VH-VL binders against Uncharacterized protein mtre-1 (mtre-1). Designs and how they scored, part 7

Target 1, 142 residues: Uncharacterized protein mtre-1 (mtre-1), of Caenorhabditis elegans (q09347)
Amino acid sequence: YHQYRELKCSTPTNSIRGGPDRAECHLVLKAEELETGRPVPTGLGCWQEDHDGEEREYCDIVCPKSHTVFISYIDQGHRACFNFITYQVEKRNDEHVLWRSGKCLNSTVNYRIGCKFDDPFETQFKSDNEIFAHLRARARRV

## First folded at step 1 (VH-VL)

Design u09 (framework fv_umesolerbart)
Fold by ESMFold2-Fast, scan of step 1:
Structure u09 (fold): chain C 142 residues (1-142), chain A 122 residues (1-122), chain B 107 residues (1-107)
Amino acid sequence: as target 1 above (142 residues)
Amino acid sequence: EVQLVESGGDLVQPGGSLRLSCAASGFTFRSYSMNWVRQAPGKGLEWVSFISGSSSYIYYADSVKGRFTISRDNAKKSLYLQMTSLRAEDTAVYYCARDHTVYYGSEYFDLWGQGTLVTVSS
Amino acid sequence: EIVMTQSPATLSVSPGERATLSCRASQSIGSNLAWYQQKPGQAPRRLIYGASTRATGIPARFSGSGSGTEFTLTISSLQSEDFAIYYCQQYDKWPLTFGGGTKVEIK
């Protein structure tokens, strides 16, 4: 089981706010998927924050905290975004976010983000130590 | 049951202030962009303000910009409209309304509250 | 801002007849148009979005059409419960704007 999120960033066409004309991002989801009984860990939207003297924009990915997120695909015209340098996904306060910085903030980009259940029964354990570590982690969650 | 319930409407003198609240239930409030829409007695609908789920994007109608402030408390599942410098033309039933989809840029409404009346008069 | 103009302002129709309501945008909005129904003393209810997509639970007698600047809402066989004011709304550009409404009165 895994779902994909499309985070689409494009130069703005309908903003009435003042400030720099940077690319605006929105996360595409079906309403029906959010109205099911499945938990949604965070809200939508993006916000700006300083990270060690560099401006970053963080966007909520809307993926349950029990799930793993990864960037499956990035589509951009002019190369302004670089993995680990001007964008990446991370978990903050048990919520999944994608951050952008530098020239990536002003470019048209589409991110396809994977959101999958981290099912321990799907993993292959190589040794007893790995099995024991897994079981201890499960015990701590109870 | 999925619903929105507004409160806080009152009779206020011109120049006064008032705070409206909208309580959400039955859905994941933090995942939806929210709006305030008003309707003067016997008149049509007028969009007032928009706030995204994370509060990162906020927009106002020119008629209220600088006087009204939209905000939300996702933990309390509540939307607010702080109104200041109220004018007679702000007299209206105020509705909170939910965007159909959970992303910036989808601004048609699938759920409305019952409305709360604000009267600005001496 | 994009100005939305609805016509007629008032429409008097007998039960079972067809009602046709028009909505015009001052500039092209593609298909970014929604229709709402409002009954006296009640909040608006969404009928149509994307110019032609019926919302869940809306009877098939309601249909929307049009694109660009000219849009139509049709009620194929008017029922007594369809007495209401109908509003169109564009969501193509900020600020969001509504038409002035068309009041449908049952004769």
Scores: ipSAE 0.000, ipTM 0.523, lowest interface PAE 14.0, mean pLDDT 78

Design u10 (framework fv_umesolerbart)
Fold by ESMFold2-Fast, scan of step 1:
Structure u10 (fold): chain C 142 residues (1-142), chain A 124 residues (1-124), chain B 107 residues (1-107)
Amino acid sequence: as target 1 above (142 residues)
Amino acid sequence: EVQLVESGGDLVQPGGSLRLSCAASGFTFSDYAMNWVRQAPGKGLEWVSFISSSGSTIYYADSVKGRFTISRDNAKKSLYLQMTSLRAEDTAVYYCAREGTSYVYSDYTYFDYWGQGTLVTVSS
Amino acid sequence: EIVMTQSPATLSVSPGERATLSCRASQSVSNNLAWYQQKPGQAPRRLIYGASTRATGIPARFSGSGSGTEFTLTISSLQSEDFAIYYCQQYNDWPWTFGGGTKVEIK
């Protein structure tokens, strides 16, 4: 497997949403199309695993135990890949590792991937993986 | 039993420096975020600094930004607060406090265990 | 930052009586509110979190209620060991902030 990396976090001086967030570490990346046609964040090491006929892609992004992974999709690619790619968070060796499944051809998306101290309820994540659905149900009933 | 023991409090002149330590026992230290909270003599509680379980996320109260540095050593089960450019207003009992939950999906950040405190006096 | 206001600053009660302490937030903190008890010369100890959940080992006479901006800590039948200063704390938004405290003293 590729060597996993821990994101470094600090309080943002200027937040896009205004004011400092509780605890935020983030990685703003642009997606590139892999040979398989899947968009991946630039700068992350990712690898593929076969799980009974489902190909899953794991990436070298981990969050501290006190944080949860979040993903924001930006621009045209978000619409093109909506409901086509699912992301999951899995606990491995006491770390939380991001993985995704599905395929999105000719996609260009800008990712904002990072760790949030709390599990925010975000309406823009309505097509996200099952773990975010679980976190939303806990944070706010919808 | 969960135990937090602070040390390092002393009398320091204005402009001086001091390092506080907090030794943890009775729990898996690397699973919990830690905080420093202070209390000036006869006054209320004031949050000072936060550090996540891994040490990667750090926050400071505006009153101490640029002067204080929080750090931790998970192998030694210890939390630290390096204080510089101390002012009379920094005179307080400093408490080491543990966050109430250890899991990444927890959104609760109350303090479930506190140390006994260590007194820092900044005076000529 | 969210400002926490506690009232009254001092509450004088006799043993066996009911004490009601108030805590108000300058903006909604949902149920992300904790109560702590502090006796002279001692560290604070947790009483209640999530506005109404009693911490393990805390006697049933302590209860918390409220949500949003208005919160109450009630001690139903005050005992001698309950005379202390009580602090509320919000953990809904950074920075974390405490109320100024309510001193519960013997009448």
Scores: ipSAE 0.000, ipTM 0.496, lowest interface PAE 16.0, mean pLDDT 68

Design u11 (framework fv_umesolerbart)
Fold by ESMFold2-Fast, scan of step 1:
Structure u11 (fold): chain C 142 residues (1-142), chain A 121 residues (1-121), chain B 107 residues (1-107)
Amino acid sequence: as target 1 above (142 residues)
Amino acid sequence: EVQLVESGGDLVQPGGSLRLSCAASGFTFSTYSMNWVRQAPGKGLEWVSFISRSSSTIYYADSVKGRFTISRDNAKKSLYLQMTSLRAEDTAVYYCARTWESKYGYHFDYWGQGTLVTVSS
Amino acid sequence: EIVMTQSPATLSVSPGERATLSCRASQSVDSNLAWYQQKPGQAPRRLIYGASTRATGIPARFSGSGSGTEFTLTISSLQSEDFAIYYCQQYNHYPLTFGGGTKVEIK
């Protein structure tokens, strides 16, 4: 199974909603994380940073240890948003089993940057496949 | 300590061009997104343009699209606005403003003093 | 674009009194709303962001409330330095838009 520890995004992750440019996020997998199979807390950033004595707030979604977060970007033209897809992880017979869960998302963060519309499961599945393909490609490239 | 100082405002004929500059000091300029906001005499505030930290994302108000170009030079700690095809309606004090990127989005935490652009015959 | 409407256009109050300023959005902006203060000949100054969070250094007498389309800025006990024009700004939708301003003047 694939997991990511840290999400690194360009400045467009907090882009003006409905803007013409797309936000780009890069998911990073570490070799040791792939080896251990442990779920790790991670998310689109909301954190306080010190820049020359200035502080900037970015939000971070933290999941329980039993969960893993995958993020996909959706540009709907009039509105750009992030689809936060959370999976519960379980080890069964030496295999990792993933199934979808919404419990680790912070409602406040989701309200501002997350997509407000419900998507069909089939659409979500296509996004999941793209995320997994992206993570596999990143793991091989790195 | 944070300072933004605009320059370049002048009296220009309709159809003319002008370049505004904003010099930043007291913070790490390259880590902040920047904006231009204008205010016509006796009127309210109007957002003009946005540029991200790396210049990868740029937005313009519909009233200036195709006529104004925002740019920045992080090494020089400067923000620019190249204005062309100026109209009487562009007469305003132009402010550069820093965006504090947070979960609350793009609002302006520091503003420059402004530079006056007058478009008149 | 989202139209921001402020009322009243002018508010006349005496020092020590409460001032209540309203800002309405033509459609929901969640809590993505900021308030700015502008004195004559000066640049605007950020007071509130996220509808209700006071910026660092802003006195406790300033408070913001509301969400969705209706927002209020309250100055609980007006001081002489508070006479200024106040603007609301939404940052939920492109393009960014400001209200027309409310002038708070001495009665």
Scores: ipSAE 0.000, ipTM 0.521, lowest interface PAE 13.9, mean pLDDT 68

Design v01 (framework fv_livmoniplimab)
Fold by ESMFold2-Fast, scan of step 1:
Parts: sequence; structure tokens; C-alpha cells
Structure v01 (fold): chain C 142 residues (1-142), chain A 120 residues (1-120), chain B 107 residues (1-107)
Amino acid sequence: as target 1 above (142 residues)
Amino acid sequence: QVQLVQPGAEVRKPGASVKVSCKASGYTFTSYYIDWVRQAPGQGLEWMGRINPSGGSTKYAQKFQGRVTMTADTSTSTVYVELSSLRSEDTAVYYCARVPTYESGAFDYWGQGTLVTVSS
Amino acid sequence: DIQMTQSPSSLSASVGDRVTITCQASQSISSYLAWYQQKPGQAPKILIYAASSLQSGVPSRFSGSGSGTSFTLTISSLEPEDAATYYCQQSYSTPYTFGQGTKVEIK
């Protein structure tokens, strides 16, 4: 049986990123584990693409290939960002990515993204950096 | 087919400014960054900065901050780099280059370059 | 700034030889490294991005490897048209920086 864990991700204020500027995501653990907010290791990035004549920024959100992803939260104060219109997660090349567009590109935005993890995964790794390195190895790059 | 077209050469006197153009075609102009990279004769490559043609936002290397301005004209799909207070050390080929899709920060298409000569 | 150091600065090799060029970053850049080929009088052309991904249309004799601070570009069997200067570039942090270049000459 699987558990769900949340990634709390924020995007920096606004450079469209063909390079290492990236969504910064933290794994949010259960309250009983007493740890939240570990930074994503270096090497995860964002990139830009055209989608039907509109510029989009796509960001790797560090979810395993086979696991469920959903957006569950965005700061209600971010008026430039509208679900399904200027941001959402989608599956591309069998991997999950976050995209944003329009005026949402000019806003610093916090997302809560749910990823489904297998329980045995956690017992194999001693640190969040090892966990994220493993997830990165499965994440879409090209 | 993607093309970035630049003029071949520009000549300026020390203290003047130069504005180099880069005309894009064959893709959606506002969907890709354009970066500027220069190369002095017989030397290596030096990154100057980046522009987002959609909103016109820019990021410059600190070495050029205060002397460089990058602009984009979406009606002609043209990006410009303007460098002021020219010195002999600014003599170089100036390239525009497109930042490719999918997380790399690398440059997939380059203009043919504009040789800027500051009177020697 | 992140400094990129290439070695060798130049080499001379025969057609059919295996050629290896190395690139060292002054700090870890993960896999944010690209390789470019530049022939005299021409703009650079991308060969490899993300340290090891071959650009579409580039011959399979070119390959890249490495992560962190140490990277290599390999030409498995040198062809006459490969005479050029090769540059590595980090895209981990701005300002983006290039190695000083490696000139490959054919004997």
C-alpha cells in the first residue's frame, strides 16, 4: 500500500529559465515524523516551451515516473495564477512536470504538489538528499 | 527551419556605442530566450546576458552592467544588444543564440555573428 | 563566478584516433554542462547538452560524460571534418561561463 507526501514548491521571482534557476521544492513529511522542508538537491531545473503560441515554463517536480501527482494548494493571493489556465501539472514523456504561463510567470508562487511514494522507499535512504537523488534519477530530463 | 540573422560587421570609434541586431525566424519568437555571447579575435567565448522577447526582461553579466542594453521588437522578431562607451577591448564577434527547450541552458541555434571593430 | 578549465589547450591526432577532452568546474555544477564545436570563421555548434545528451543531428561518434566538477567529451573515431575548437559551458549559475577551448588539429 502506498502513502502520499507533499512537495511544497516555490518558484523564484521570474526569470524564464533555460538553466539552473528552478522551482525549489521541499518534501513535507507527516507531522509524526517531525521534519518538513528539506531543500531539493541541485540539478533540477526549469525550461521554456511554446504551447499553441503561448510561452510556458516547465519545471521538473521530482515525482517518480509511476506515481500520482496533483496540485492541492496555491496561495490565494496570487491573482495572476489560475488553475488550468496559467498553471497546472501534466504528464509528458511518462513523467510529471509543472507548467506556468502568462502573468503567472511574473509572480512568485507557492504550490503544494502531492506525490505518491512507496513506503519501502524511505527505509532504503538515510537522508533527504539521497531520497531526492533517487527521485531525480527517475525524473524526466530529456 | 530556425534562423538567427545578424549583420556581418560594424566599425566604431572609441567612446561610441554600437547596436547589433539579430532577426529570428522559423519558430515562435516569444517562446525562447535569446542570449548574447561575444568572442574577441583568437580568444574564447564570453556570455554577456539574456533577454526574454515576450516581456523584455533581461539579465546581464555584472562585467557589462551599466554599459549593455538588450531589447526585443516582437513586430519584427528582432533582438538587439547595445554596448556603450566602447573600448578597443570590445573588438569581438558578437553572437546571438537561442536557449533550447527542455532544461539545459545550452544554445541550440546561433547567429553567424557580427564583427564589431573598435577603431584599431 | 564558476571557472571552467579545459585540457588540453590543443592536440594533434590522426583520422581514426580516439580523442578525449576534459573540463573541470571550480564548483559542482551537477549535469549543467554543454559542449560546442567551432570551426574557423563560423559560429559555435552545439554537440552535447546536459553533460551526456547528444544533440539531434550530431554524429554518434561524439559522446559526453561526467557530473559534478569533472566532465569529458569523447570523439570515438576522429574524422577530417572534426578539426575545430571545442568549448565546454556551464549553465548551472549566471554568469554562464565557458572553458578556454581545446583546438583539435588533424595530422
Scores: ipSAE 0.000, ipTM 0.517, lowest interface PAE 14.9, mean pLDDT 73

Design v02 (framework fv_livmoniplimab)
Fold by ESMFold2-Fast, scan of step 1:
Structure v02 (fold): chain C 142 residues (1-142), chain A 120 residues (1-120), chain B 107 residues (1-107)
Amino acid sequence: as target 1 above (142 residues)
Amino acid sequence: QVQLVQPGAEVRKPGASVKVSCKASGYTFTDYYIDWVRQAPGQGLEWMGRIDPSGGSTKYAQKFQGRVTMTADTSTSTVYVELSSLRSEDTAVYYCATSYDWLEGYMDVWGQGTLVTVSS
Amino acid sequence: DIQMTQSPSSLSASVGDRVTITCQASQDISNYLAWYQQKPGQAPKILIYDASNLETGVPSRFSGSGSGTSFTLTISSLEPEDAATYYCQQYDNLPLTFGQGTKVEIK
């Protein structure tokens, strides 16, 4: 059983002339992907923190602590959005977060976030890098 | 063969609206953004906005906010740009375009363009 | 918005000449810059992406260089079919923005 959350990040339409604005991120909820549970706000709680001299934006991801969060899909960003360098998901204080940094903060990016029950008897899923590379290759036009 | 097909021309009166189509073929329609770029006669290229065909999410240039609407029909692999409250300054060729690389913002595949003429 | 300033606005050159067109960004865009060629009555055609990568099928006489805020498109030996308007475009951030164009005419 996989529960997928689609996160859409967009550059604000009211960008300052000559100055990039940070993207807004909103959780997209689909009824078929969320079968049981209380309503979840579509807007994410996001905040900024310094991480080893680099500014990052962290956004909360609603996924149970016993589950594993992963990025199954990313599209429509510019070249500065690199897995593990300018974006990724991680677990902090028993909660799941998405972080973004650098030029990826101002990019139009769709993140498809997976929330998977970690069953000890299931085969380990492939790494996010492997999934990303595979999806990009499959999307290549002939 | 990646291809974007647009109608050749449209004529409208000032104050009217125009809806220009762009039909995609030869690739997975929902995997790539489609950008709209216009060019007034003898002028340069001007980006109008972008649509994500998978969810219908849009980004519009500030200048067109309130007058432009972009939509996508996945059943026909067609995107549309609709511009309202037309003025003579909106006379231009309107191009749709997409990129081979779904992460890029440059456009390597272009439609042939639709000439929209706004005249009294 | 990132402003792209292109120079010159127009030039006339002879077949066989080396032609250089310059593009300046109002802020650092790394290498997220493309060059397009547009002939009268046609849609733009991509020539170069990521500042210096030649698109497949584009003649080797075209080359791009630069990073940050300063970029150059060079045609090493001008051919008659190169008469066109050339545009630079940044894709570091939305909105996407173009230079005003350089018209290249053959003498």
Scores: ipSAE 0.000, ipTM 0.513, lowest interface PAE 16.5, mean pLDDT 75

Design v03 (framework fv_livmoniplimab)
Fold by ESMFold2-Fast, scan of step 1:
Structure v03 (fold): chain C 142 residues (1-142), chain A 121 residues (1-121), chain B 107 residues (1-107)
Amino acid sequence: as target 1 above (142 residues)
Amino acid sequence: QVQLVQPGAEVRKPGASVKVSCKASGYTFTSYGIDWVRQAPGQGLEWMGRINPEGGSTKYAQKFQGRVTMTADTSTSTVYVELSSLRSEDTAVYYCARTDIWSGYSHFDYWGQGTLVTVSS
Amino acid sequence: DIQMTQSPSSLSASVGDRVTITCQASQGISSYLAWYQQKPGQAPKILIYAASTLQSGVPSRFSGSGSGTSFTLTISSLEPEDAATYYCQQYYSYPLTFGQGTKVEIK
């Protein structure tokens, strides 16, 4: 695992984005990685699986603090998977807080990254290894 | 492709409850929130609340707190809004609308066609 | 609650006219504002979000501008199919709130 700051979770506040009953996770990427169309870093707990003859990359995404994340598939074998929909939410230096979503053009698989509301997964598990195993198992059930 | 399907109309007497359905199709049901917005005849739009089908958490407008309940059934990709203690002022078209809760923008990109709830004695 | 006030409440214009609708928020909402179009008997349809971002598939004659407390929806050249009621909506804080609507009629 090379942990980039690819995911930042909103702390509950009174705003719509960070209301007390809602938490959202957004990828944090450098502006140049978005603007130039460069591949998104995939160093966070990624692995490859064969799915009916198509090689796909799945990645664990960890939301800091208290929320379970859901993870979908990222097809790194297709050019279109580097061309995904993102939303700029907050700019800090050269970084933007953004939501990663998309559909690989050479695949019928959509992908999304997000967090569950008020799901205290950190209190459910004793170690990071258990959390990562849980996220990997969940990613394979979609 | 994306569709939100609602029944056409419901009639209730004052003091009763009504439960309106919204059946989603054409997308991953648990990846988007559903909001409920009502509109009284000849009036504007009024937000009632939101449900996240992933886990079922809800946020209601204070005006409806205590009278409204939103639920989601992931096995049928259906969201419900139930409003109790109905009054004539609750006569309105009730819309469900989809929002991308993970993006933080919270605008409504797809709407159901609405259910006209009439409350009369 | 954040109050959204639209002006005018109604207007009548001719095909080809430039139409401008204004929306005022009672407090700063940054750019967390959407515009919807509603035709009689139909559900609302999204036109613009994030104050100025045009929804895919919406005609380019629609545009939005503004930030903070003052926002504008512009139709650069009115078409007959644009006769509708237009609503602004803030999604900066709960509860989400809509303007009262602006009815656009074709002469």
Scores: ipSAE 0.000, ipTM 0.520, lowest interface PAE 15.2, mean pLDDT 68

Design v04 (framework fv_livmoniplimab)
Fold by ESMFold2-Fast, scan of step 1:
Order: C-alpha cells, then structure tokens, then sequence
Structure v04 (fold): chain C 142 residues (1-142), chain A 123 residues (1-123), chain B 107 residues (1-107)
C-alpha cells in the first residue's frame, strides 16, 4: 500500500471574494492505494466548523505519492459545485501542476485544487496525455 | 496578525560565516514558503533562495550555491539562512519574506517581510 | 537569468500628478510580475501581483498593466506618502529577479 498526502484547508467565512484570500492548510499523511493510476486530485468533501469563534470551511484533498498539494481560492459552503469540476494540467518552466477546478452556481469565486509534480523529468513532456501516461506508469497497486 | 521577526545586526570578518534567523508567528508556519532576499547598501534587491518549512526542501540561486544553507525548525517556527566564506560584498540587509508557490493566482508574491538584518563584513 | 530593466531610474513629480514606471523583461514572463514599494529604512511592501492584481489594503490609485516583456505601474494621482523606490519582480522562473528600482520624489 502507498502513502498519499491529504491536505485539509480552511478559509474564514467572512473572506472577501475576488480578493487575495489566505487558506490555512494542514498536510496529513494518508495511506491509500492508487487504484486507477490516474493523477486526479480528489476532494473528499467540505465541511464547516468553529475555529476560535470564527466559522471556517475545511476541504480534504488527496494527491498521489510524490506530489505536493496546492490549493487556491475555495468557494465556501458550495459542495454541490463538484458537478462542474474540470481538470487542467499547467506547465510552467520546470514544473507541472494538475488543477481540479469548479464553479458554483451564482458564485463569482471558482475553486482550484492541485498537485505539484515533484519529478524533474516531467518538464520534458509536451502534452497532457504524455504527463498522464508518465504518472500512470509511476502508480503502484497493492 | 502575521509577523516575521529578525535580529537587527550581525558583524563578521571576511572568511567567516553568518547565520541569520527569521521567527514566524500569526499563521501556520508549514503552509507558506520563506524566501530570502538581500539588499546591499544603496542597491537593489537580490533573491537568494527559498525553503519549504514543512518538507525542508530548498531552492537556491546558483550564485550562492555551495555557500548558502537554509534550514527550518518547526518547533520554534524559525527559518535560518547561513552564508559562509563571507566577503565585503556580502555586506547587506538580509530579509526573510513569506511566499506562496508558483501555482496560486498570487504566486511569487512576497506578502509579508521581516524587518531585515544588517550583516556587515569588515576586518 | 531573466534581466529586469526599469525606467526611469528616478523621477520627481508633484502631488496630484499621474506617474508611470515601466519594467522590461529580457524574455517573456507572461503575467508573472509583481510590484513593490520600499521606503527608506523599511522592508519592501507588495502593491501588485500577477501584473495587474491589486493587493488587499493597497490604495486604488495604484494599478498595473502589461504582459510578456513590457509592464507598467501607474499612480493615478500622486500623494506625499508615495515617495519611495519602486521595484518590479519576475516570478516566471528561478532565480527570481528584480528591476534596479525607480526612485519617486515629491517636488
């Protein structure tokens, strides 16, 4: 079995939408088998809880082994937005990130949750299919 | 409130090493990178490198590779930069700054800075 | 390394004036550019990120524009507290690099 990194992130409920909001994230080691070999970050749902008298929303993210998790801009209270999720691979210089993004009906804020590729040879790839093929080849099963 | 606290000044002789601290508070220490940027008197800003406090992984500017080391102590929420084989041209204010990774819409952003440590190299 | 060149190196202007500072990258950096303000004896403060996004708490008289290799910081109506040195920074590739700075003085 293999370790995934689970990221728990929260944003204040009174955050300004469309501005630079800061999410507080906790990276947790989680042992899980990567069944399909696809490098798809999975949000496991979001929930609200009190944090020092302030309402915050936390969301779980699971990334494959050897990938560092990033999250930007999360839309609070809109778990139903998972139905509008899209996936995008972003390449910038020597690094790749797989983004999972979605939009909530009647919201001006989109959420983006991604995994950073820590393999320096991934910088040599030319297409998303090539990146996915490489990540599947690195996937392992029980 | 976010704070990055550094000592005010350090004095070293040429050939020595200096280790500058940066103590973080007011946020989760392991959720942001810390970058080091220096500024020689009357000159501009020069990026030295970054550290991920969670993993301890580092990225250094090639100019400093081989004589710079960055470390993080999560128990005290403190980041260090150590520069060896000091020369007079290393005299500068050394800033620590908090940053997000490449992949945020605010990526490459140094949103909070320490007040700086003046390192003077003289004999 | 990507070289960042600012112009002018310094300028003097009156309160109420429109001030523009330009920044040129030696190769394309898309929109991976930030602008900082530094007052004497202080650490830099971020104003703009992503070439055109205003940082929270920064006055609306500051704005940024540009993409690729050519970028501009504009102060629409100069205030006395805007006397400072302004730096652009590319975040497209390591090592991150800064322009040489533009000193803005109030007449």
Amino acid sequence: as target 1 above (142 residues)
Amino acid sequence: QVQLVQPGAEVRKPGASVKVSCKASGYRFTSYYIDWVRQAPGQGLEWMGRINPYSGSTKYAQKFQGRVTMTADTSTSTVYVELSSLRSEDTAVYYCARSEGYYFDSSGLFDYWGQGTLVTVSS
Amino acid sequence: DIQMTQSPSSLSASVGDRVTITCQASQSISNWLAWYQQKPGQAPKILIYGASSLESGVPSRFSGSGSGTSFTLTISSLEPEDAATYYCQQANSFPYTFGQGTKVEIK
Scores: ipSAE 0.000, ipTM 0.523, lowest interface PAE 14.2, mean pLDDT 68

